# VH-VL binders against Collagen alpha-1(XVI) chain (COL16A1): the designs that were tried, part 9

Target 1, 182 residues: Collagen alpha-1(XVI) chain (COL16A1), of Homo sapiens (Human) (q07092r50to231)
Amino acid sequence: GFNLIHRLSLMKTSAIKKIRNPKGPLILRLGAAPVTQPTRRVFPRGLPEEFALVLTLLLKKHTHQKTWYLFQVTDANGYPQISLEVNSQERSLELRAQGQDGDFVSCIFPVPQLFDLRWHKLMLSVAGRVASVHVDCSSASSQPLGPRRPMRPVGHVFLGLDAEQGKPVSFDLQQVHIYCDP

## First folded at step 24 (VH-VL)

Design N153 (from N141 with light chain Q55H N93D)
Fold by ESMFold2, fold request of step 26:
Structure N153 (fold): chain C 182 residues (1-182), chain A 119 residues (1-119), chain B 107 residues (1-107)
Amino acid sequence: as target 1 above (182 residues)
Amino acid sequence: QVQLVESGGGLVKPGGSLRLSCAASGFTFSNYWMHWIRQAPGKGLEWVSYIYQRGSYTRYADSVKGRFTISRDNAKSSLYLQMNSLRAEDTAVYYCARTYSGRYPFDYWGQGTLVTVSS
Amino acid sequence: DIQMTQSPSSLSASVGDRVTITCQASQDISNYLNWYQQKPGKAPKLLIYAASNLHTGVPSRFSGSGSGTDFTFTISGLQPEDIATYYCQQYDDLPYTFGGGTKVEIK
């Protein structure tokens, strides 16, 4: 798959702290700087219309007073094409994507397990008329998703963006990948 | 066809209360933040409050904090503003409007409802 | 709060004229600036977002430019239906704030 740590230049961003443990994986501490790149840089041969997003992440307790975009792709004018939003009070993920009718289509996944201050592997799969979330390969849910507009290969990709003020959000990351679904 | 229709405005004495409503149609109401913006007669526009798509987060302008409460009922596609301890300065046309979230434009507005607080 | 200073407060121009309105923010707001049109007795209508992007269905005679603290709104050929008050609005930070408005009239 596509390694977004590389394509979002996370290792080359000096404001992102790299925490090395001799017996553990590298940890990237996000929140000090915006994480964004043009969509064409992230997907140079085109943006996959359907995909799986996989993250290994640690949510921090100080995020409880906001909602934020774990992952967002905008159009050229900065308006959203697709967003995966974390809501710390509801302990949920919300997917919103541009629909064929000009409004957004959406679904909500309860994920209270993500908010225990431990590392988790999260997978979002978006394919056809369904979206699915898997946490740690032991918890899965699927939700219907209305017909989507094909994602245009324009705009920017963001990781960790506060929904109220658009500031970088603090969380820790070990991996983030995009895969084509089978 | 996005439509927002406010109601509940009227004439109220200082210290009184009113409840404004905004009925939404033509879009999936639960996908959007909803806002109240007001305009005093002959004056400019002032943002009042927002509510997150499922109600879990709210924010208020300092001028109304503690006196106004924003709420929504997504099953009815309706937005509300409970206004308590009204003052002459609250006299305005009140508009509801939507955004995707913070840092997005108010792309659709209602026609407004007039609140007059007589002193 | 971010203060928005809008100039002029009013102007009068002929049909076909180029009209320019300016808006200055008290701090850097990047491109997070909208322009709204409000006709008498009506609700505001979004014309331009993110400083320069035309909202759906807005005629191309309307345009916006600027970044940081200084922004410009232009009507390139004033039409009779453009009689309105125009407002800038920053949406970089809460509370959202509006300029004082510019009333545009036809001579």
Scores: ipSAE 0.820, ipTM 0.912, lowest interface PAE 0.9, mean pLDDT 90
Fold by OpenDDE, fold request of step 26:
Structure N153 (fold): chain C 182 residues (1-182), chain A 119 residues (1-119), chain B 107 residues (1-107)
Amino acid sequence: as target 1 above (182 residues)
Amino acid sequence: QVQLVESGGGLVKPGGSLRLSCAASGFTFSNYWMHWIRQAPGKGLEWVSYIYQRGSYTRYADSVKGRFTISRDNAKSSLYLQMNSLRAEDTAVYYCARTYSGRYPFDYWGQGTLVTVSS
Amino acid sequence: DIQMTQSPSSLSASVGDRVTITCQASQDISNYLNWYQQKPGKAPKLLIYAASNLHTGVPSRFSGSGSGTDFTFTISGLQPEDIATYYCQQYDDLPYTFGGGTKVEIK
């Protein structure tokens, strides 16, 4: 697997505040600067076609009125290949990925429980033509996903990107991992 | 094969109302942000409004804010623009266009529909 | 609002000529700039996005460059079918704004 805290150089980013919790893990406060790295540095062989994205995060109140990408991978031209969008108004997640025909395929997951200003563990699994979301390992939902175009290994990876203006989004993070899901 | 077809344009008096439609085909409509962009006769292009892919968010240019309302019906692959309190300066060809989201290009446009506001 | 100043407003060139159009933004817009082609009585068509990327199906004679505030659009080898008005457009911030356009004609 990949520890994106390291792969995205979050610990080396001075603009990201590191908050020590004597009773818990380190908290990274994102939002002060863009979080992005070339895909080749994060995933030398590109993002796997089948993967699980696991985050422990706390969504901030001010983000409850905007839509943003929690996770996004673009191609060499900056065009999106795959995006995990947080729709704050509908309190849902939306996964969009490039389809084989150049169109985008997508699925939506209602996740109102993420918006209670508490810490949550979020797991997104993408395997074949199915995507699944688990919140706190207690709530799970699966949705069909159309056939996807193989992802190009060159591009950029983003974490916490506003969908409208492309600005950094404020939220707190404890863990972020990607696992291969064969 | 992406297609956008506007309709609903016509002649209307100042203060009147008009509703434009844009029919989309050749792509999954619900996966894209949709926009209205207008062009006054012999003039340049002016962005008017956009709506997010699921319709949860909308934005408007200051010139039309409070008068125009953008909406969409993803089941019908249709985009709409309700125009109220129309003014002479609203006279233009109105285009619908597609983007992935904010900060992405208008990669496909409709042919446009003419709105003429005149007494 | 971000102002886009496009130059020239019009030009006439011969078939095969190199045509250059410039666009200047009132502030730094990074590479969030598009170039569109609009033929008379038709809708605009995207040619270049993100300042320098060729849109699908667009001939390679079209190109774009630049970043920040100054951008250039080039037609390498003007063709008769290229008669149109070309527009730059920033999408760095709302409202999205367009240049004034450049009308390209053939001598």
Scores: ipSAE 0.919, ipTM 0.956, lowest interface PAE 0.5, mean pLDDT 95
Fold by ESMFold2, last read:
Structure N153 (fold): chain C 182 residues (1-182), chain A 119 residues (1-119), chain B 107 residues (1-107)
Amino acid sequence: as target 1 above (182 residues)
Amino acid sequence: QVQLVESGGGLVKPGGSLRLSCAASGFTFSNYWMHWIRQAPGKGLEWVSYIYQRGSYTRYADSVKGRFTISRDNAKSSLYLQMNSLRAEDTAVYYCARTYSGRYPFDYWGQGTLVTVSS
Amino acid sequence: DIQMTQSPSSLSASVGDRVTITCQASQDISNYLNWYQQKPGKAPKLLIYAASNLHTGVPSRFSGSGSGTDFTFTISGLQPEDIATYYCQQYDDLPYTFGGGTKVEIK
């Protein structure tokens, strides 16, 4: 598995506040600075067709007028290759990825439980023609996903990017990993 | 191939109302933000409004806020602009266009529909 | 609102000439600037995005450069089909705004 805290250099980024708790895990407070690295640094061989993205995160109160990318990978021209979008008003996640036919393939996951201002473990699993979201290992939703273009290791990886204005989004993070082996 | 076709333009008196439509084809309409942009005859371009993929978020230029309402019907792959309290300054060709989200280019535009506001 | 000042408002050049058009933003917009071509009676067509990236299918004689507040668009060998009005457009912040346009003609 890839530890994205390491691959995105989060511990080495001085603008990211590290909240140390003697009784619990380290908390990374995002939102003060962009979280981005070149894709070649994060995923030198790209993402395989099957992978899982796992986060332990705390979503903070947002205005009802905000959508943002929890995770996004762009190509060399800044176009998205894959995006996981949070919609605070709908209380949903939307996955969009470049499709084999030149347009995006997508699916939407209702996740109202994620918006209760508590810590959650979120897993996005992409396996062939299916994408699944699990919250806290007890809630799951699966959706069909059309055939995808292979992710190319060019461009940039982002965490917490506002969809309207491209600014950093505030949320707290304990863990973020990519697993490439089922 | 991506196609956007506007309709519903015409002559309207000041204070009147008009509803524009934009029919989309050749792409998955529900993956994109949709926009209206207008161009007064012989003049430059002005962004008017956008609507999010599922309609939950909208934004308007100050010049039209409170008078225009953008909407969409994803089942019909159609975008709409309800224009109320029309003024002479609203006279323009109205284009629909798409983006992936904010901070992306308008990569495809319709051919436009003319709205004329005149007594 | 971010104001976009485009110059010249018109120019006339010969086939094969190198022409340049400039665009200045009233504040730093990083590289969030597009260039569009609009032929008479037609909708604008995207040529360049992110200041310098050529959109798919656009001839390589078109190019763009710049960042921050000052941007340049160049046609490196003017062709008869390039007669059009060209617009810059910022997309850094709402409302999205356009330059006043540059009408390019053959002399």
Scores: ipSAE 0.806, ipTM 0.911, lowest interface PAE 1.0, mean pLDDT 91
Fold by ESMFold2, last read:
Structure N153 (fold): chain C 182 residues (1-182), chain A 119 residues (1-119), chain B 107 residues (1-107)
Amino acid sequence: as target 1 above (182 residues)
Amino acid sequence: QVQLVESGGGLVKPGGSLRLSCAASGFTFSNYWMHWIRQAPGKGLEWVSYIYQRGSYTRYADSVKGRFTISRDNAKSSLYLQMNSLRAEDTAVYYCARTYSGRYPFDYWGQGTLVTVSS
Amino acid sequence: DIQMTQSPSSLSASVGDRVTITCQASQDISNYLNWYQQKPGKAPKLLIYAASNLHTGVPSRFSGSGSGTDFTFTISGLQPEDIATYYCQQYDDLPYTFGGGTKVEIK
């Protein structure tokens, strides 16, 4: 597992408020500044083609009227390689990734449970020709995913990026990890 | 090969209505935001409107807000612009174009359809 | 609204010449600027995005540079097929806005 809190330097970013609770884990309050780092710094040995992205997060009321990228990796020119998009009106996640034919391959996961203003553990698993989303280990959805272009270790990684104007999106985070063995 | 083809332009009197269509092929239409951009004869380009991949979000230029409605039908790979209360200044060639989302270029355009608003 | 001022409005040059077009934004737009080519009677075509990145399939004689408010588009060796009007366009903030265009002709 790769701890993205450390690899995205979230503890070292002054604009991110760190909330300590004696009974609970550290909370990182995102949204005041862009969360981005070069892909080579986040994944120095490359980004695995098959992986699981795990987040423990809290979506807030003000995100309910937006579409935004929870997680995105771009290429060297800033064009997307893979995006996990939250659509707050549809209450869905959409995965788009560069396909082998030069267009994007995609799938959509209904996740209405994420929008109840409570903490949730979200897992996206990308393996072979399938992508899966789990919420709190009790709600699972799998979708076919077309053939993908291998993800290159170039460009930038983003967390919490508004899809319309590229502004940071507010949400709270307790963990974010990448696992190579989904 | 990516292709966008507009249709539905024509001559309309001020105050009238017209509906434009844009047929898409050669790509997965539902992966992209779709836009309308117009160009008055002999003039430059003006962005008109966009619509999100599944239609849940739209935006309009102030000059058309309240009069124009953008929509899409992903099953038909088609984009639409309903134009009501047309004015002479709406006279233009109307292009459809695509982007990945906000803050991305218009990488493919249609050939345009002419709308003329004249009494 | 972000105003885009493009210069010159027209130019004539010989085949093989270096052609330079400038575009100025009314506020800092970072590198969120595109360049389009529109040949007579045709739709615009994307040449350059993010100020300097060549779109797929665009000849290397086209280039762009700049950041902030001042941007430059260059054709390093003008060809007969480059007769067109060229537009800059900012995409930093809504509404997306275009420069007034530069009509390029050969002598």
Scores: ipSAE 0.820, ipTM 0.913, lowest interface PAE 0.9, mean pLDDT 91

Design N153 (from N141 with light chain Q55H N93D)
Fold by ESMFold2, fold request of step 26:
Structure N153 (fold): chain C 182 residues (1-182), chain A 119 residues (1-119), chain B 107 residues (1-107)
Amino acid sequence: as target 1 above (182 residues)
Amino acid sequence: QVQLVESGGGLVKPGGSLRLSCAASGFTFSNYWMHWIRQAPGKGLEWVSYIYQRGSYTRYADSVKGRFTISRDNAKSSLYLQMNSLRAEDTAVYYCARTYSGRYPFDYWGQGTLVTVSS
Amino acid sequence: DIQMTQSPSSLSASVGDRVTITCQASQDISNYLNWYQQKPGKAPKLLIYAASNLHTGVPSRFSGSGSGTDFTFTISGLQPEDIATYYCQQYDDLPYTFGGGTKVEIK
């Protein structure tokens, strides 16, 4: 699997606060600086059509008027290849990915439990024509997903990007991994 | 073939109301933010409003706040603009357009519908 | 609001000429600038996004450059079908704002 803490250089970015946690893993406080790296650095051999994205994260209190990309990969021109969007007002996640027909394929997952100001483990799994979201051990949601264009190793990877303004979004992180053979 | 077709324009007196529609086809309407942009005769372009893909977020230019309401019906692939308390300065061709989200271009536009506000 | 100043307001050139239009933003907008073409009686069409990227199907004679506050749009070999008004537009922050337009005519 790919450790995105390493691939996005989070430990080497001085603007990201590293908070010692004597009872658990190190906490990375995001939001002070953009988190982005070229896709070829993060995924040099691309991303297969089946993968899992796993995060251990804490969403912060803020006005619930914001949508933002928890994870996004763009193409060389900055247009999206795949996005996982948080909608704080609807308390949902939306996956959008380039489809084989040149438009986006999408699905929406209700995740009200993520918005309780506590730590959660979130897993997005994409396998065949199905995408699934798991939150902790207690909930899972699966949605059909149309046929996708393979993700090309071009453009940039982003973590925590505001959808309206394109600014970094504040949240805390302990883990972010991609597994290519779930 | 992305298509956006506006309708509902016409002549209306100051203080009146009018409802514009934009019919979308050739793409998955619910994947996109939708916008209204207007152009007064012989003038440049002015952004008016946007609505998020499921309608949960809206924004308005200051010139129309409190008078105009943007809405959408994703089951009908349709965008609407309810215009109340119309003024002469609202006279314009009204275009609908789409974006992926904020900080993306208006990649497709409709042909526009003319609204004339005159006594 | 971010003000967009576009120059010139009009120009006239011959077929085959190189045409240059400039656009200045009132504050740093990075590369969040688009160029649109609007033919008489028609809707605008996107030509260039993110200052320099050609939209799908746009001829290679169109190009854009710039970053920060100063941007340039170029037609490297003007064709009769390029008669139109051209607009720059910033999309860095709301409200999205447009330049005043440049009307391009053939001599």
Scores: ipSAE 0.810, ipTM 0.912, lowest interface PAE 1.0, mean pLDDT 91
Fold by OpenDDE, fold request of step 26:
Structure N153 (fold): chain C 182 residues (1-182), chain A 119 residues (1-119), chain B 107 residues (1-107)
Amino acid sequence: as target 1 above (182 residues)
Amino acid sequence: QVQLVESGGGLVKPGGSLRLSCAASGFTFSNYWMHWIRQAPGKGLEWVSYIYQRGSYTRYADSVKGRFTISRDNAKSSLYLQMNSLRAEDTAVYYCARTYSGRYPFDYWGQGTLVTVSS
Amino acid sequence: DIQMTQSPSSLSASVGDRVTITCQASQDISNYLNWYQQKPGKAPKLLIYAASNLHTGVPSRFSGSGSGTDFTFTISGLQPEDIATYYCQQYDDLPYTFGGGTKVEIK
């Protein structure tokens, strides 16, 4: 695995406020500017059939009325290859990815516990045709996922992107890691 | 093959109501935002409304806000537009179209259904 | 609202000609601009998205360019089946707005 904070150059982005955390890791406050990097720089080999995305984050109250992409990778034309969407109204996460036939495959995970204005550790695991979400150590759910195209190292990676207007979304982040299947 | 088929258009008097439907096939309906776009006879295109893929969020053009209601039934792969308090200026061909989300193109459209508001 | 000014409103050209249509946005819309083709009595069809990307199944004679406020749509080698009205459309912000259209005819 590797640290997406470094791959996305978050520490080098002046618009991202760095807050010292006396209890642990540095807090990155996103929302002031778009967080994006070319996929080829973040995932030079794309993403394999199996991978896990791990985040330590705090969702802000003002985002509880919005739908937005916590994580998204687009292709060279700007269309999504894979997206992890936050549905604040339904308090759920939705994973969407390009299917093998050109359509999109998706699954939904209820995660009301993320919306309590506290820090949480979120893990998205994709293993073939099964996707799983773990929140902290108390909640886990698995959903079937249709066959998807492998994610190619093209396009761009985004964190915290509004689904309607494409504006940056405010939330706090401590950790972002991705673990790829060898 | 992606298909969108509108229905429910017709003649209605000013102040009347009409409900349009759009039947989707050839794709996973629940993975896309759906939109209504209208075109007055001999005129250009006007975006009317959209609904989030799961139905939780909706938006409307100012011209129809408070009068029109967009909804969807993902189990039936169907999109709807309830039109109340219809006006003459609402006369148009109404198209349904899909997008991935808010900042993506209307990549597929239906053939449209004509709504005529006249006394 | 973002205004889209499309030019010309109509044009006539010969088969094989290069046809150019322009669209100007009232503000910077980056590359969030689409081009559609609409034949009489038919639904619009997406030709170009994100200013310059060809939609699937669209002939390569269609192309788009531009960013910010000024955009160009081109048909390189006009064909008889290209008789239609073409529209630009911004999807940078709500409400989504369309250009006035360009009616393309063959001489």
Scores: ipSAE 0.922, ipTM 0.957, lowest interface PAE 0.5, mean pLDDT 95

Design N154 (from N141 with light chain L94Q)
Fold by ESMFold2, look of step 25:
Structure N154 (fold): chain C 182 residues (1-182), chain A 119 residues (1-119), chain B 107 residues (1-107)
Amino acid sequence: as target 1 above (182 residues)
Amino acid sequence: QVQLVESGGGLVKPGGSLRLSCAASGFTFSNYWMHWIRQAPGKGLEWVSYIYQRGSYTRYADSVKGRFTISRDNAKSSLYLQMNSLRAEDTAVYYCARTYSGRYPFDYWGQGTLVTVSS
Amino acid sequence: DIQMTQSPSSLSASVGDRVTITCQASQDISNYLNWYQQKPGKAPKLLIYAASNLQTGVPSRFSGSGSGTDFTFTISGLQPEDIATYYCQQYDNQPYTFGGGTKVEIK
């Protein structure tokens, strides 16, 4: 797997506050600076067709009135190839990915448990024509996903972008990984 | 392929109301933010409002806030603008347009519908 | 609101000429700047996004450059069908705002 804390240089970004955590891994406080790297540095051959994205995160109160990208990969022109979007009003995640027909394919996962201001482990799994989301050990949701266009290793990877203005979004993070064989 | 068609424009007196519609086809409507942009006759372009892909977030230009309401019906692939308390300065061609989200270009526009507000 | 100042407000040029339109933002908008073409009685058409990216299907004679506050749009060889009004538009921050337009005519 790919440790995105490392591949997005989060430990090397001085604007990201690192908070000692006596009960677990170091806490990274995001939101003060953009979190982005060229896709070729993060995924040299693109994001795998089948993968799992795993995060341990804490959503904060002020994001409850926002829609934003927890994770996004763009093309060379800045247009999205794949996005995992948080909708705080609906308490949902929406996955959108470029489809084979030239439009986006998408699915939506209810995740109300993420919005209780506590730490959670979130897993998005994309395999075949199905995407699924797991939150902690207590819930799972699966949705059909249309056929996707292969992601090209161009553009940029982003973590925590406001969907309206593209500014960094404040949340706390302990883990973010991509696994190729979910 | 992608098509946006506005309707519902017309002549109305100040203080009146109109409801505009925009019918979408050739794309998955629910994947996109939808916008209204207007252009007064012989003038430039002014953004009016947007609505998120499922309606949970909206934003309005200050000039229309409290008077206009944007809405959408994803089952019908349709966007709406309810315009109340119309003023002469609301006279414009109203276009609907789409974006992927907030920081993206208006890549497709409808042909517009004319709203004329005069006594 | 971010004010967009476009120059000139109009211009007249011959077929084959290189024409240049400028757009200045009242604050740093990075590269979040689009250019649209609007022919009389028609809707705007996206030509350039992100300051310099050519939209699919747009002729290569159109180009854009710039970042920060100063942006340039160029037609490298003006054609009769390019008679239109051209608008810049920032999308860095809400509300989205447009330049005042540049009317391009053939001499």
Scores: ipSAE 0.798, ipTM 0.908, lowest interface PAE 1.0, mean pLDDT 91
Fold by OpenDDE, look of step 25:
Structure N154 (fold): chain C 182 residues (1-182), chain A 119 residues (1-119), chain B 107 residues (1-107)
Amino acid sequence: as target 1 above (182 residues)
Amino acid sequence: QVQLVESGGGLVKPGGSLRLSCAASGFTFSNYWMHWIRQAPGKGLEWVSYIYQRGSYTRYADSVKGRFTISRDNAKSSLYLQMNSLRAEDTAVYYCARTYSGRYPFDYWGQGTLVTVSS
Amino acid sequence: DIQMTQSPSSLSASVGDRVTITCQASQDISNYLNWYQQKPGKAPKLLIYAASNLQTGVPSRFSGSGSGTDFTFTISGLQPEDIATYYCQQYDNQPYTFGGGTKVEIK
């Protein structure tokens, strides 16, 4: 798998506060500046049809944004290839990806457990026509997903971006990995 | 192909109400934010309102806050604009338009429906 | 609100001419600027997004440039079918705001 903390150069980003965690891994506090890197640097080979995105994160109470992208990959023109969107009001996640016909395919996952101001491990699994979300290994949901266009290693990767005004979103991160089908 | 068709425009007296509709086809309606944008006769473009893809969030221009209500029915691929307490300055062609989300362009527009508010 | 100042309000040029329209934002909007074409009696059509990206199907004679507060829209080789009003629009922040428009005519 890929460690996105390294590939997104989060440790080298001065605007990201590094907090020592006596109970575990280092805590990265996002929200002070946009987190983005060229896709070619993060995913030089793109993403395969089957992959898993794993994050250990703490969602904070948001008063200024309602929906935001936890993870997004755009194309060369800035349009999304894949987006994992957080809906704070509905307490859900939505995965959207470019379909083969140029439209977007999507699925929604209720995840109220992420919004209790505690640390959680979130796993998004995309395998064929099914996407699944796991939270803390205690909750899981699966949804159908239409056929997707393969992600191209162009554009940019983003973490924690507001969907309305494009402001950085404040949240804490300990882990972010991408696992590919062997 | 992507198509947006507005309807419901017409003549209404000041203080009256009108409900506009926008029928979408050729794309997965529920995956996009929908907007209303208006244009007074011989004037420029003014954004009016948007609604989130799931209908959870809405936003309005200050000029229409408290008077207009945007809504959608994803099952019917339809967008609506309920306009109350209409004023002469609300006279315009009303367009529905699509964006992926808040920070993306209006990539497709309907042909508009004319609303005339006059005594 | 972000103010968009578009110039000129109107222009007339000959077929084949280079046409330039400018748009200035009241604050830094990065590259979150669109250009639309609206022909008489028709709905606006997206031509350029993100300041410089051509929308699919748009002729290459159309182009956009700029970042921050100053933006330029260019038609290299004006054609008769380009008679229209052109609008810039920022989508950096809410509410969305449009320039006043530029009416382009042919001599």
Scores: ipSAE 0.882, ipTM 0.946, lowest interface PAE 0.6, mean pLDDT 95

